# VH-VL binders against Rho GTPase-activating protein SYDE2 (SYDE2): the designs that were tried, part 19

Target 1, 120 residues: Rho GTPase-activating protein SYDE2 (SYDE2), of Homo sapiens (Human) (q5vt97r660to779)
Amino acid sequence: IDAFRHYSFSDQPKCSQYISGLMSVHFYGAEDLKPPRIDSKDVFCAIQVDSVNKARTALLTCRTTFLDMDHTFNIEIENAQHLKLVVFSWEPTPRKNRVCCHGTVVLPTLFRVTKTHQLA
Short names: E, the ipSAE of ESMFold2; O, the ipSAE of OpenDDE; V2, 0.75 times the mean of E and O plus 0.25 times the DockQ between their complexes.

## First folded at step 6 (VH-VL)

Design e3 (from t17 with heavy chain D31E Y59R A61V; framework fv_durvalumab; at its last look DockQ between E and O 0.06; V2 from the best seeds 0.00; counts 0 for: pae E 5.6 > 2, placed apart)
Fold by OpenDDE, look of step 6:
Structure e3 (fold): chain C 120 residues (1-120), chain A 123 residues (1-123), chain B 108 residues (1-108)
Amino acid sequence: as target 1 above (120 residues)
Amino acid sequence: EVQLVESGGGLVQPGGSLRLSCAASGFTFSEYYMSWVRQAPGKGLEWVAYIDWSGSTIRYVDSVKGRFTISRDNAKNSLYLQMNSLRAEDTAVYYCARSEYFYEGSTYYFDYWGQGTLVTVSS
Amino acid sequence: EIVLTQSPGTLSLSPGERATLSCRASQSVSDYYLAWYQQKPGQAPRLLIYDASDRATGIPDRFSGSGSGTDFTLTISRLEPEDFAVYYCQQYGSWPYTFGQGTKVEIK
């Protein structure tokens, strides 16, 4: 199992390679969530590739610091380097997102050895 | 212009099956969560089912679980509702509805609705 | 689930009058996730208000939404003839997302 790195907005893993194709991403869950506001339990996960939003989950109820998920996304990627997963809670006023957790992986490095991986 | 057009409604006997379709246009269908909302004659609105971007997340109202199946074909900009084991209480106008999409957020109100298709379950 | 109760069931008013519709939730609605819809006879619902107080595109300013927690209000400052319809509230702050039973605004 490969490690899923915690995402940093200012310090992302470097990569000199690119990959293209159809990628299948299966979500099992997210750990160590900063829970949303006490009054709001709904969160969603955004799937981003090189800062481009590719997909997201529907609203899920966050009850604990662990979000149990069973989601599969088929995403077309072109010249991609980073896969970013971010769990958000949305605040309509003043219309801002609250990050619950996030992480990133370097795609070319990941798929250099094998075409299938399980990340934790 | 955003358009949602339902089809497939009709008269069916109890225990029968029916498949509804919703043709979407005027927007990037694959970026939006879609729902079916129904309204029994002279009654209020009831959420039936919704499906997310990829079809990975699907939810149903309890009364239709095990009988109804919501699905989508993003390539065809289409939403579907397979209804099996239909009951008299399923009689309603079925609306296809879109939820607004935010890049970093989600809104699960319905900003656009089709005109609906009538499903009548009667012996 | 959050049960939304709208009141009154029927509101009889004349054009030009102020209409005040209530939507009360059985428990607090998170983050002002409350929408209002208008439905005219034989038509599909139309979104009026979202996020408790934001008007949807193309909605006249005579429509306004307010409230938080368990109490929400839709106000029509001056009823126009085309405003006579059924109005529904809907919460999307907590799953499952539920509708109120509706308030009919009819002409007196």
Scores: ipSAE 0.024, ipTM 0.671, lowest interface PAE 4.7, mean pLDDT 86
Fold by ESMFold2, look of step 6:
Structure e3 (fold): chain C 120 residues (1-120), chain A 123 residues (1-123), chain B 108 residues (1-108)
Amino acid sequence: as target 1 above (120 residues)
Amino acid sequence: EVQLVESGGGLVQPGGSLRLSCAASGFTFSEYYMSWVRQAPGKGLEWVAYIDWSGSTIRYVDSVKGRFTISRDNAKNSLYLQMNSLRAEDTAVYYCARSEYFYEGSTYYFDYWGQGTLVTVSS
Amino acid sequence: EIVLTQSPGTLSLSPGERATLSCRASQSVSDYYLAWYQQKPGQAPRLLIYDASDRATGIPDRFSGSGSGTDFTLTISRLEPEDFAVYYCQQYGSWPYTFGQGTKVEIK
């Protein structure tokens, strides 16, 4: 995916099919973030496959509802259904980095049937 | 103020179905994992199911797999439990419970609970 | 699955006394993933302690948790009349996440 927006899903489709392979994801930014209560706050973006953290960015400064990024994630996936991009707040307390926003991609629906032949 | 309000409980015959709802308010519902936890009358607590923010990760206790379906509608701030093929041992108060998700650790303890809705499965 | 065994089943004490509640796990609960809840009659459970020893927001300092591995303890340093309740431990280290069977604390 090229862009990421803050959104809420309760109807995210579940998928019984799985995908394996190497994947590069370029992340341009996020919109509709919860505005910081202070002038700015530090965040980081993590990429998760089936709810397992695979990679994360360094800390980024977030001043508005909009976060500009230019990052590429290179990840190896195996028998995966879901790719999640999650923005976490960095907390000055060392134990609690909480979710600011998230997005989920159902991997089989991202790839056309012919594309999944190539990726499987 | 965080509120979780369950509804949809009642008396149902064995083999019947019920749909429980949990209305959430006072927090950003879409940022939390949600669970159903039940308590048979006079008994302890049992985790029934949980669901992540979007429904991509769902787990059930073995005794309800294939019969119960947890779901959520983040636009309506609502959590649901569809219960099919009900049995007498499903009789319990069903609680809606909330978990925070943190990057560092487990998210599967419950910082807020609803007041529960009673499901009775009996002839 | 991890079975949590709480002891004693019932603890009868007077206000002002120290209460010690035990929770023993059938397998090691790694990383201190254990919580304690209080449930008063007719009410939903309330979180007291998470991660074995951290107090939840608004929980008085008289409640403390300790332990690791298979042995965990909830201590109420000086019982107040409102502390009469059933207390449950819960592990979240391994699915299925399980609760103990409860310890009833009677204030006499």
Scores: ipSAE 0.038, ipTM 0.651, lowest interface PAE 5.6, mean pLDDT 77
ESMFold2 (binder alone), look of step 6: mean pLDDT 90; pTM 0.921

Design e4 (from e1 with heavy chain F102W, light chain S30D D31S; framework fv_firastotug; at its last look DockQ between E and O 0.59; V2 from the best seeds 0.00; counts 0 for: pae E 3.8 > 2)
Fold by ESMFold2, look of step 6:
Structure e4 (fold): chain C 120 residues (1-120), chain A 124 residues (1-124), chain B 108 residues (1-108)
Amino acid sequence: as target 1 above (120 residues)
Amino acid sequence: EVQLVESGGGLVQPGGSLRLSCAASGYSISSGYYWSWIRQAPGKGLEWLAYIDWSGDTRYSTSLKSRLTISRDNSKNTLYLQLNSLRAEDTAVYYCARSEYWYDTSGPYYFDYWGQGTLVTVSS
Amino acid sequence: DIQLTQSPSSLSASVGDRVTITCRASQSVDSYYLAWYQQKPGKAPKLLIYDASDRATGIPSRFSGSGSGTDFTLTISSLQPEDFATYYCQQYGSWPYTFGQGTKVEIK
């Protein structure tokens, strides 16, 4: 199930609960991407836990305002509160790896909602 | 155009509390960026206090974290800073500021938009 | 924590003068991650320079930055009446990010 495309992360309250364990996250895609400049077409997706990069994809071609994929990330987390899925533009200079789009899940709240929009 | 407007400053007694507000317009605070509070004592330099980013993640100055709480209300597009156990050295102008969210850092770089500031005076 | 020390703490100069302000870090600032701000009385700081040498949008070319490691400079090549202000450096190479103490530039 594509939790990133259909789940609104902007309305999730800050939660003081933290979780630990092993997670499998299945990423189906993203929409409403901000296309890069014509000479900067490559993007990558990163998974961040509490703002720490845990995994990322290889470079993907940004064709339009959407991205389709079927990919599973296996990550280990400790005392985590937020899971972020962020699409960055690929540039060799760090100041140019800019956010194209994003989604966030408050992890304790996600477990309360997983019965209807389960995260893989 | 992004605009940031602070409010809630004023005179407080030592040991008191105050909540500052930063109303953002022109951009949703949950859609990107880091959103920080920075203060400046009269005639002194700048001191970073805390941030909340677009996703709701927070970080605090280590010296102040027991006395500060940063929060937001996305429906009002507003950031808040709760100040507790105020002391004379907390007298300052408090600014909110924005910085870009980059892949290779977990925190703000430089601050490209600033509010006008709100003065907090702690008088014994 | 990286402490930034600016020199001089204040200076007086005339319109048209070249002004140089230094910022010295207590330890090396990685990747040129240093910014400069201008602050006029009663106003918020304004970003001038980022990444040690890159001018922010709308900043006149008379402002330039240079340096690396522990030593950074801001130069105003020909001081204008609107440039009388206090200037701050800020590092973002190592958490926590810190500011210099400021340099006040006054009209002679």
Scores: ipSAE 0.136, ipTM 0.668, lowest interface PAE 3.8, mean pLDDT 77
Fold by OpenDDE, look of step 6:
Structure e4 (fold): chain C 120 residues (1-120), chain A 124 residues (1-124), chain B 108 residues (1-108)
Amino acid sequence: as target 1 above (120 residues)
Amino acid sequence: EVQLVESGGGLVQPGGSLRLSCAASGYSISSGYYWSWIRQAPGKGLEWLAYIDWSGDTRYSTSLKSRLTISRDNSKNTLYLQLNSLRAEDTAVYYCARSEYWYDTSGPYYFDYWGQGTLVTVSS
Amino acid sequence: DIQLTQSPSSLSASVGDRVTITCRASQSVDSYYLAWYQQKPGKAPKLLIYDASDRATGIPSRFSGSGSGTDFTLTISSLQPEDFATYYCQQYGSWPYTFGQGTKVEIK
């Protein structure tokens, strides 16, 4: 794959299928980060499958609206439909991690075409 | 500031359907939030109906799942609720509400922003 | 499902009174995931307390929440004229989310 393919979740058709297997996910980065606070520079990226946390990165420093990453995760999925990539940052009140940015991938539709993808 | 405005309420006959809208402003409906519908029968308590999260995942009240559909239009920043096969007991003020999405949660937490509600009356 | 039972269902009080409302869960509510709302007639509920004891933004200090497990309380240390309303507890520790039946605080 020479270039990233632009992916839009909202443009994906409704999918009623599910897939299972071992999936490898490599993070290159995240854009359009919207940290809740100016001083909230520490973030982490979480991988979720159908709202289940599967993995997360260590804390990363967010210096711009783009978060440069180089992380690979091997994730076992069972009867899964959605891959969610979510960047979180700490919110002192109410002492929880808040979403900074996110992306969602419809897995069955994606892997119906090919087994390898590079998405933006 | 977040504002939610429900619309679409009114008088509906039994067996009919309702389609409610919730126009959100101040925040994108596709941001890291849960969006829920909650109803309140006249003089009664509150009942959670359904939510849709930022990714489009939905969850429904078990008792109403077969009749409920929650959806959204990101381009319009609007939340929708459809309830079919209406019954008299579906008469209620229907609220849309926002909950923040937090890490390590299995669903929406508390509801920090609410619309003013829209009344649906099911009567022949 | 977790049933939340508020006590009392209604009460009469005067301005300046200390008011305590109890919310009892049929089973333990995990992680203190209990919220309190205030609702005035014709208005939507307003979040008062979350996570059992944390005040929402802009909520006066006279409102306080406490409790854990199955027993939770909302306390108004000194009732003000604007506090006459119906109060609801809500748990979000277990699906499905449920509300208490409400406690109406009326003017004596």
Scores: ipSAE 0.642, ipTM 0.896, lowest interface PAE 0.7, mean pLDDT 91
ESMFold2 (binder alone), look of step 6: mean pLDDT 88; pTM 0.899

## First folded at step 8 (VH-VL; framework fv_firastotug)

Design k1 (from b18 with heavy chain F102W; at its last look DockQ between E and O 0.52; V2 from the best seeds 0.00; counts 0 for: pae E 4.5 > 2)
Fold by OpenDDE, look of step 8:
Structure k1 (fold): chain C 120 residues (1-120), chain A 124 residues (1-124), chain B 108 residues (1-108)
Amino acid sequence: as target 1 above (120 residues)
Amino acid sequence: EVQLVESGGGLVQPGGSLRLSCAASGYSISSDYYWSWIRQAPGKGLEWLAYIDWSGDTRYSTSLKSRLTISRDNSKNTLYLQLNSLRAEDTAVYYCARSEYWYDTSGPYYFDYWGQGTLVTVSS
Amino acid sequence: DIQLTQSPSSLSASVGDRVTITCRASQSVSDYYLAWYQQKPGKAPKLLIYDASDRATGIPSRFSGSGSGTDFTLTISSLQPEDFATYYCQQYGSWPYTFGQGTKVEIK
């Protein structure tokens, strides 16, 4: 955990650049989750590039505010700026996938320095 | 309970600019949802202008994109709308509104919470 | 863009009446993504129905929505004094989202 760099989206400068290529993302976990409804503890984690869903995990069981994960995704991106990592849970009423937690990464800025990162 | 309070409306001359604020309470605008500005000319219908989602992504009405800027200050939990080069037809009540965020569909859906609106009058 | 045309533009009714408002889309609205709002003078719109037929929280059962494709309907089974207002439909099945021109329900 101490090997991960704390990343703050709000501290990132505005970026007008875009990146393309094949990106590999590995999820170790998510913290500070808003708990799903008591009757349903199923959640899934999604990878979004800008406003497009690229990949998601199978259903995972959310027991606490921390979700342990061990998932790797290889996604192709084209002219992209933002990587969004979002944990969702289903709510029957009003039938939505509720955001439990999220993180956003500015891709061009991140990969300008190095091609490999560990972020928290 | 979520509350939205618009401010910044008033009388503005043609060619001027407006800058409106929407103070949100009861929920963090950076946690979830889409946050939109919608306007209504006197005696007319509703027109969607722009949204900003929880992550900061924005989208604008095509016809007004060149004049509109939607932004937010997370520390103040406040949305902003700037509209430049004002015209008489920009006279309207401007509302901020919230829409749910879904995984399986892009864009805001219906608007479940609205502010009471702020009137902007563009006139010489 | 999907245009929504409401019918009628205005109507007069009495308390207790059954009121029906139609919203016609210029093209099919995907996934029943149609909402209805109520707006009173000087007030913001209030969500009544979403997903064509689901009532928003706190909305009385006298309000109901139905329809699919290009034709949607809002029904007030028994009009109450507080129901005199302007009603709007809104589609969110296709970008950009659009509103109907409104239907004013007035006292007869």
Scores: ipSAE 0.525, ipTM 0.879, lowest interface PAE 0.8, mean pLDDT 91
Fold by ESMFold2, look of step 8:
Structure k1 (fold): chain C 120 residues (1-120), chain A 124 residues (1-124), chain B 108 residues (1-108)
Amino acid sequence: as target 1 above (120 residues)
Amino acid sequence: EVQLVESGGGLVQPGGSLRLSCAASGYSISSDYYWSWIRQAPGKGLEWLAYIDWSGDTRYSTSLKSRLTISRDNSKNTLYLQLNSLRAEDTAVYYCARSEYWYDTSGPYYFDYWGQGTLVTVSS
Amino acid sequence: DIQLTQSPSSLSASVGDRVTITCRASQSVSDYYLAWYQQKPGKAPKLLIYDASDRATGIPSRFSGSGSGTDFTLTISSLQPEDFATYYCQQYGSWPYTFGQGTKVEIK
């Protein structure tokens, strides 16, 4: 099972085009989570559009540096350029939830061939 | 171990331009964190200038945004700061620094690692 | 923007003295989101304290932080020769995050 099957972990240049519409993102899993250890860690996965949190999962238990999951996010976007998929460690304080792994997609790049607002 | 090394400082004339570099090692600048530029005029305090985060999103100090451009080259693991229309008050040591990327994406928290700085002097 | 004003702007002290530096914010800083840095001449700042009272890794126990809201304090319980430096506070409770103007701690 693959982490971020349709997304690169590298940065993409910011595009001058913007995308609006309804988007469905299917998240298969993640690997190389930031704090690997033998004990359990509660995490959650969030989707951010232009650095704004749009959706997150319920808490998941992660016992390794690898997270195998199968989740679909359905979000509405407006004038968006970047999609980020980020796994955070759970903390009582939102500002202290640490990044465990991530990926970024430039939305206009994905829609160059077709003018759809959906992410495959 | 993470290392940040600034370069590209020196003497420049008023109205001139300069590009500063921050070479990072020990960690990929596209993998995590906020990466910031912060300056300090001689004998004065610290002033945050701009950041670029792991995803490439940028933010600038409101008072300086018209004269600054932050950028990066992920293949060289290097951050850049372009300074334009330089003035005497831009004379400072320029630092690059990193801060944790937390769930709240409103900006960098505190800066846990700093480079050694590079001096920019603006004089006739 | 939240402005941070440090007091005093400078002080002179002897080895062994207890030193107190204050940082006053123009607006309340939520949730203890304040850090302290030490800077020696020719060097970059070094993080001492985060979240108002938590010592950064490797920082000696003689450094402590306290306070909330608009009033924060850095205390050095027994000043050592290596502690002569300039100290800065920084808030991260509200964007844009800002620094104090500094407090210089000098010999004598």
Scores: ipSAE 0.075, ipTM 0.642, lowest interface PAE 4.5, mean pLDDT 76
ESMFold2 (binder alone), look of step 8: mean pLDDT 87; pTM 0.895

Design k2 (from k1 with light chain S30D D31S; at its last look DockQ between E and O 0.55; V2 from the best seeds 0.00; counts 0 for: pae E 3.9 > 2)
Fold by ESMFold2, look of step 8:
Structure k2 (fold): chain C 120 residues (1-120), chain A 124 residues (1-124), chain B 108 residues (1-108)
Amino acid sequence: as target 1 above (120 residues)
Amino acid sequence: EVQLVESGGGLVQPGGSLRLSCAASGYSISSDYYWSWIRQAPGKGLEWLAYIDWSGDTRYSTSLKSRLTISRDNSKNTLYLQLNSLRAEDTAVYYCARSEYWYDTSGPYYFDYWGQGTLVTVSS
Amino acid sequence: DIQLTQSPSSLSASVGDRVTITCRASQSVDSYYLAWYQQKPGKAPKLLIYDASDRATGIPSRFSGSGSGTDFTLTISSLQPEDFATYYCQQYGSWPYTFGQGTKVEIK
């Protein structure tokens, strides 16, 4: 399945425009992951909207610095500006889940699509 | 090998502005982590001011929110803090600091790496 | 906001002494989200303990932390010459995250 390279638009000015609606996000994979702990090869992917966790996958086995998967997140967003897709290492406690890889998309500035209903 | 070096401190008059820099080396500021500014007035404790995370999201101390801007230049691997309308109580050593980005947080937990600090004196 | 009060505000001790510093929170700190820092004059703070009791990388075993809820303790089991400093607690259980006022450990 496909590889997904990390990218970021994080140095862009904050946009005052926001998007609301239902969104489907297809995640095919990631590469250049930070290594999980030696005794933990399990990861999970989370989708964050404006730094709020919206959904995550079940645990996935990661044997290399690649993560191959085909996963679709279906999320409801409201007044959203940034989408983050973050891969965390799994550990017994949630506070120990370390970032392995991530990407950020600035929702309003990347898509100029007229929807049936769009809110400012 | 990770280093944080603050600069831009000095003497400033009340009502003025300052722009502090934090040059990072050994690690990219856009790859991971929360990157914070923290200050310490002479003989007093520590006060968190603002963060910018790896994705560019920012948050500010509520008492200083209207006077602060945190920013970064990823090509220079450098953080900035702009503080306006300076007052005598803004006299402090200003540190930049790093904290882990965890799944279940809404902000920086604890700060595992600190710069050496830069002194800002607001007087006259 | 959660206020952290450290006790004592200062203390004098000799090399080899056991030193105990307390940090009391105005409200329960959710779980064990408390850290301790060491700061020497003219230097930046250094992380000693996180999550109430976990030592940061490279911190000697003479430093230990304990406690939960509103009462937390930093203990130095056998004080060394390099341990004379000011110590701060910090909570990260509730936003905004806050610091204690500090405890200065001085030479007798």
Scores: ipSAE 0.127, ipTM 0.655, lowest interface PAE 3.9, mean pLDDT 76
Fold by OpenDDE, look of step 8:
Structure k2 (fold): chain C 120 residues (1-120), chain A 124 residues (1-124), chain B 108 residues (1-108)
Amino acid sequence: as target 1 above (120 residues)
Amino acid sequence: EVQLVESGGGLVQPGGSLRLSCAASGYSISSDYYWSWIRQAPGKGLEWLAYIDWSGDTRYSTSLKSRLTISRDNSKNTLYLQLNSLRAEDTAVYYCARSEYWYDTSGPYYFDYWGQGTLVTVSS
Amino acid sequence: DIQLTQSPSSLSASVGDRVTITCRASQSVDSYYLAWYQQKPGKAPKLLIYDASDRATGIPSRFSGSGSGTDFTLTISSLQPEDFATYYCQQYGSWPYTFGQGTKVEIK
């Protein structure tokens, strides 16, 4: 955990650049989750590039505000700026998947320095 | 309970600019949801203008994109709208509104919370 | 863009009447992504129906929505005094989101 760099989206400068290529993302976990409804503890984690869904995990069981994960995704991005990592849970009304927690990464700024990062 | 309060409306001359604020309470605008501006000309229907989502992504009406800027201040939990080069047809009540953020869509759905609106009148 | 045309533009009705408002889309609205709003003079719109037929929280059962594709309907089974207002449909199935021109329900 101490090997991960704390990342704050709000502290990132405005970026007018875009990046393209193949990106590998590995999920170790998510914290500060809004609890799912009591009758359903199933959640899944999705990778979104800008406003487009690129990949997601299978259903995972959410027991606490922390979700342990061990998932790797390889996604192709084109002219992208933001990587969004979002945990969803089923909401019976209005029968949609709602956000439990999320994080956003500014891709061009991140990969301008190095090609590999560990973020928290 | 979520509350939205618009401000900044008033009389503006043609060619001028407006800057509206929407103070949100009861929920953090950076935690979830889409936050939109929607306007209504006097006696007319509703027109969606722009949104900003919890992550800061924005989308604008195509016809007004060159004149519109939607932004937010997370520390103030406030949404903003700037519209430049004002015309008489920009006269309207401007509403801020909230829409839920769901996995299976790109963009807001319906608008479940609205402010009471602020009137902008563009006239010489 | 999807254009929504409401019918009628206005109607007069009495308390207790059954009121039906139609919203026709210029092209099919995906996934039943159609909402209805109520607006009273000087007030913001209030969400009544979402996903074509689901009532928003706190909305009386006398309000109902139906339809699919290009034709949608809002029904008030028994009009109440507080229901005199302007009603709008809105689609969110395709960008850009659009609203109907409104239907004013007036006292007869």
Scores: ipSAE 0.580, ipTM 0.889, lowest interface PAE 0.7, mean pLDDT 91
ESMFold2 (binder alone), look of step 8: mean pLDDT 87; pTM 0.894

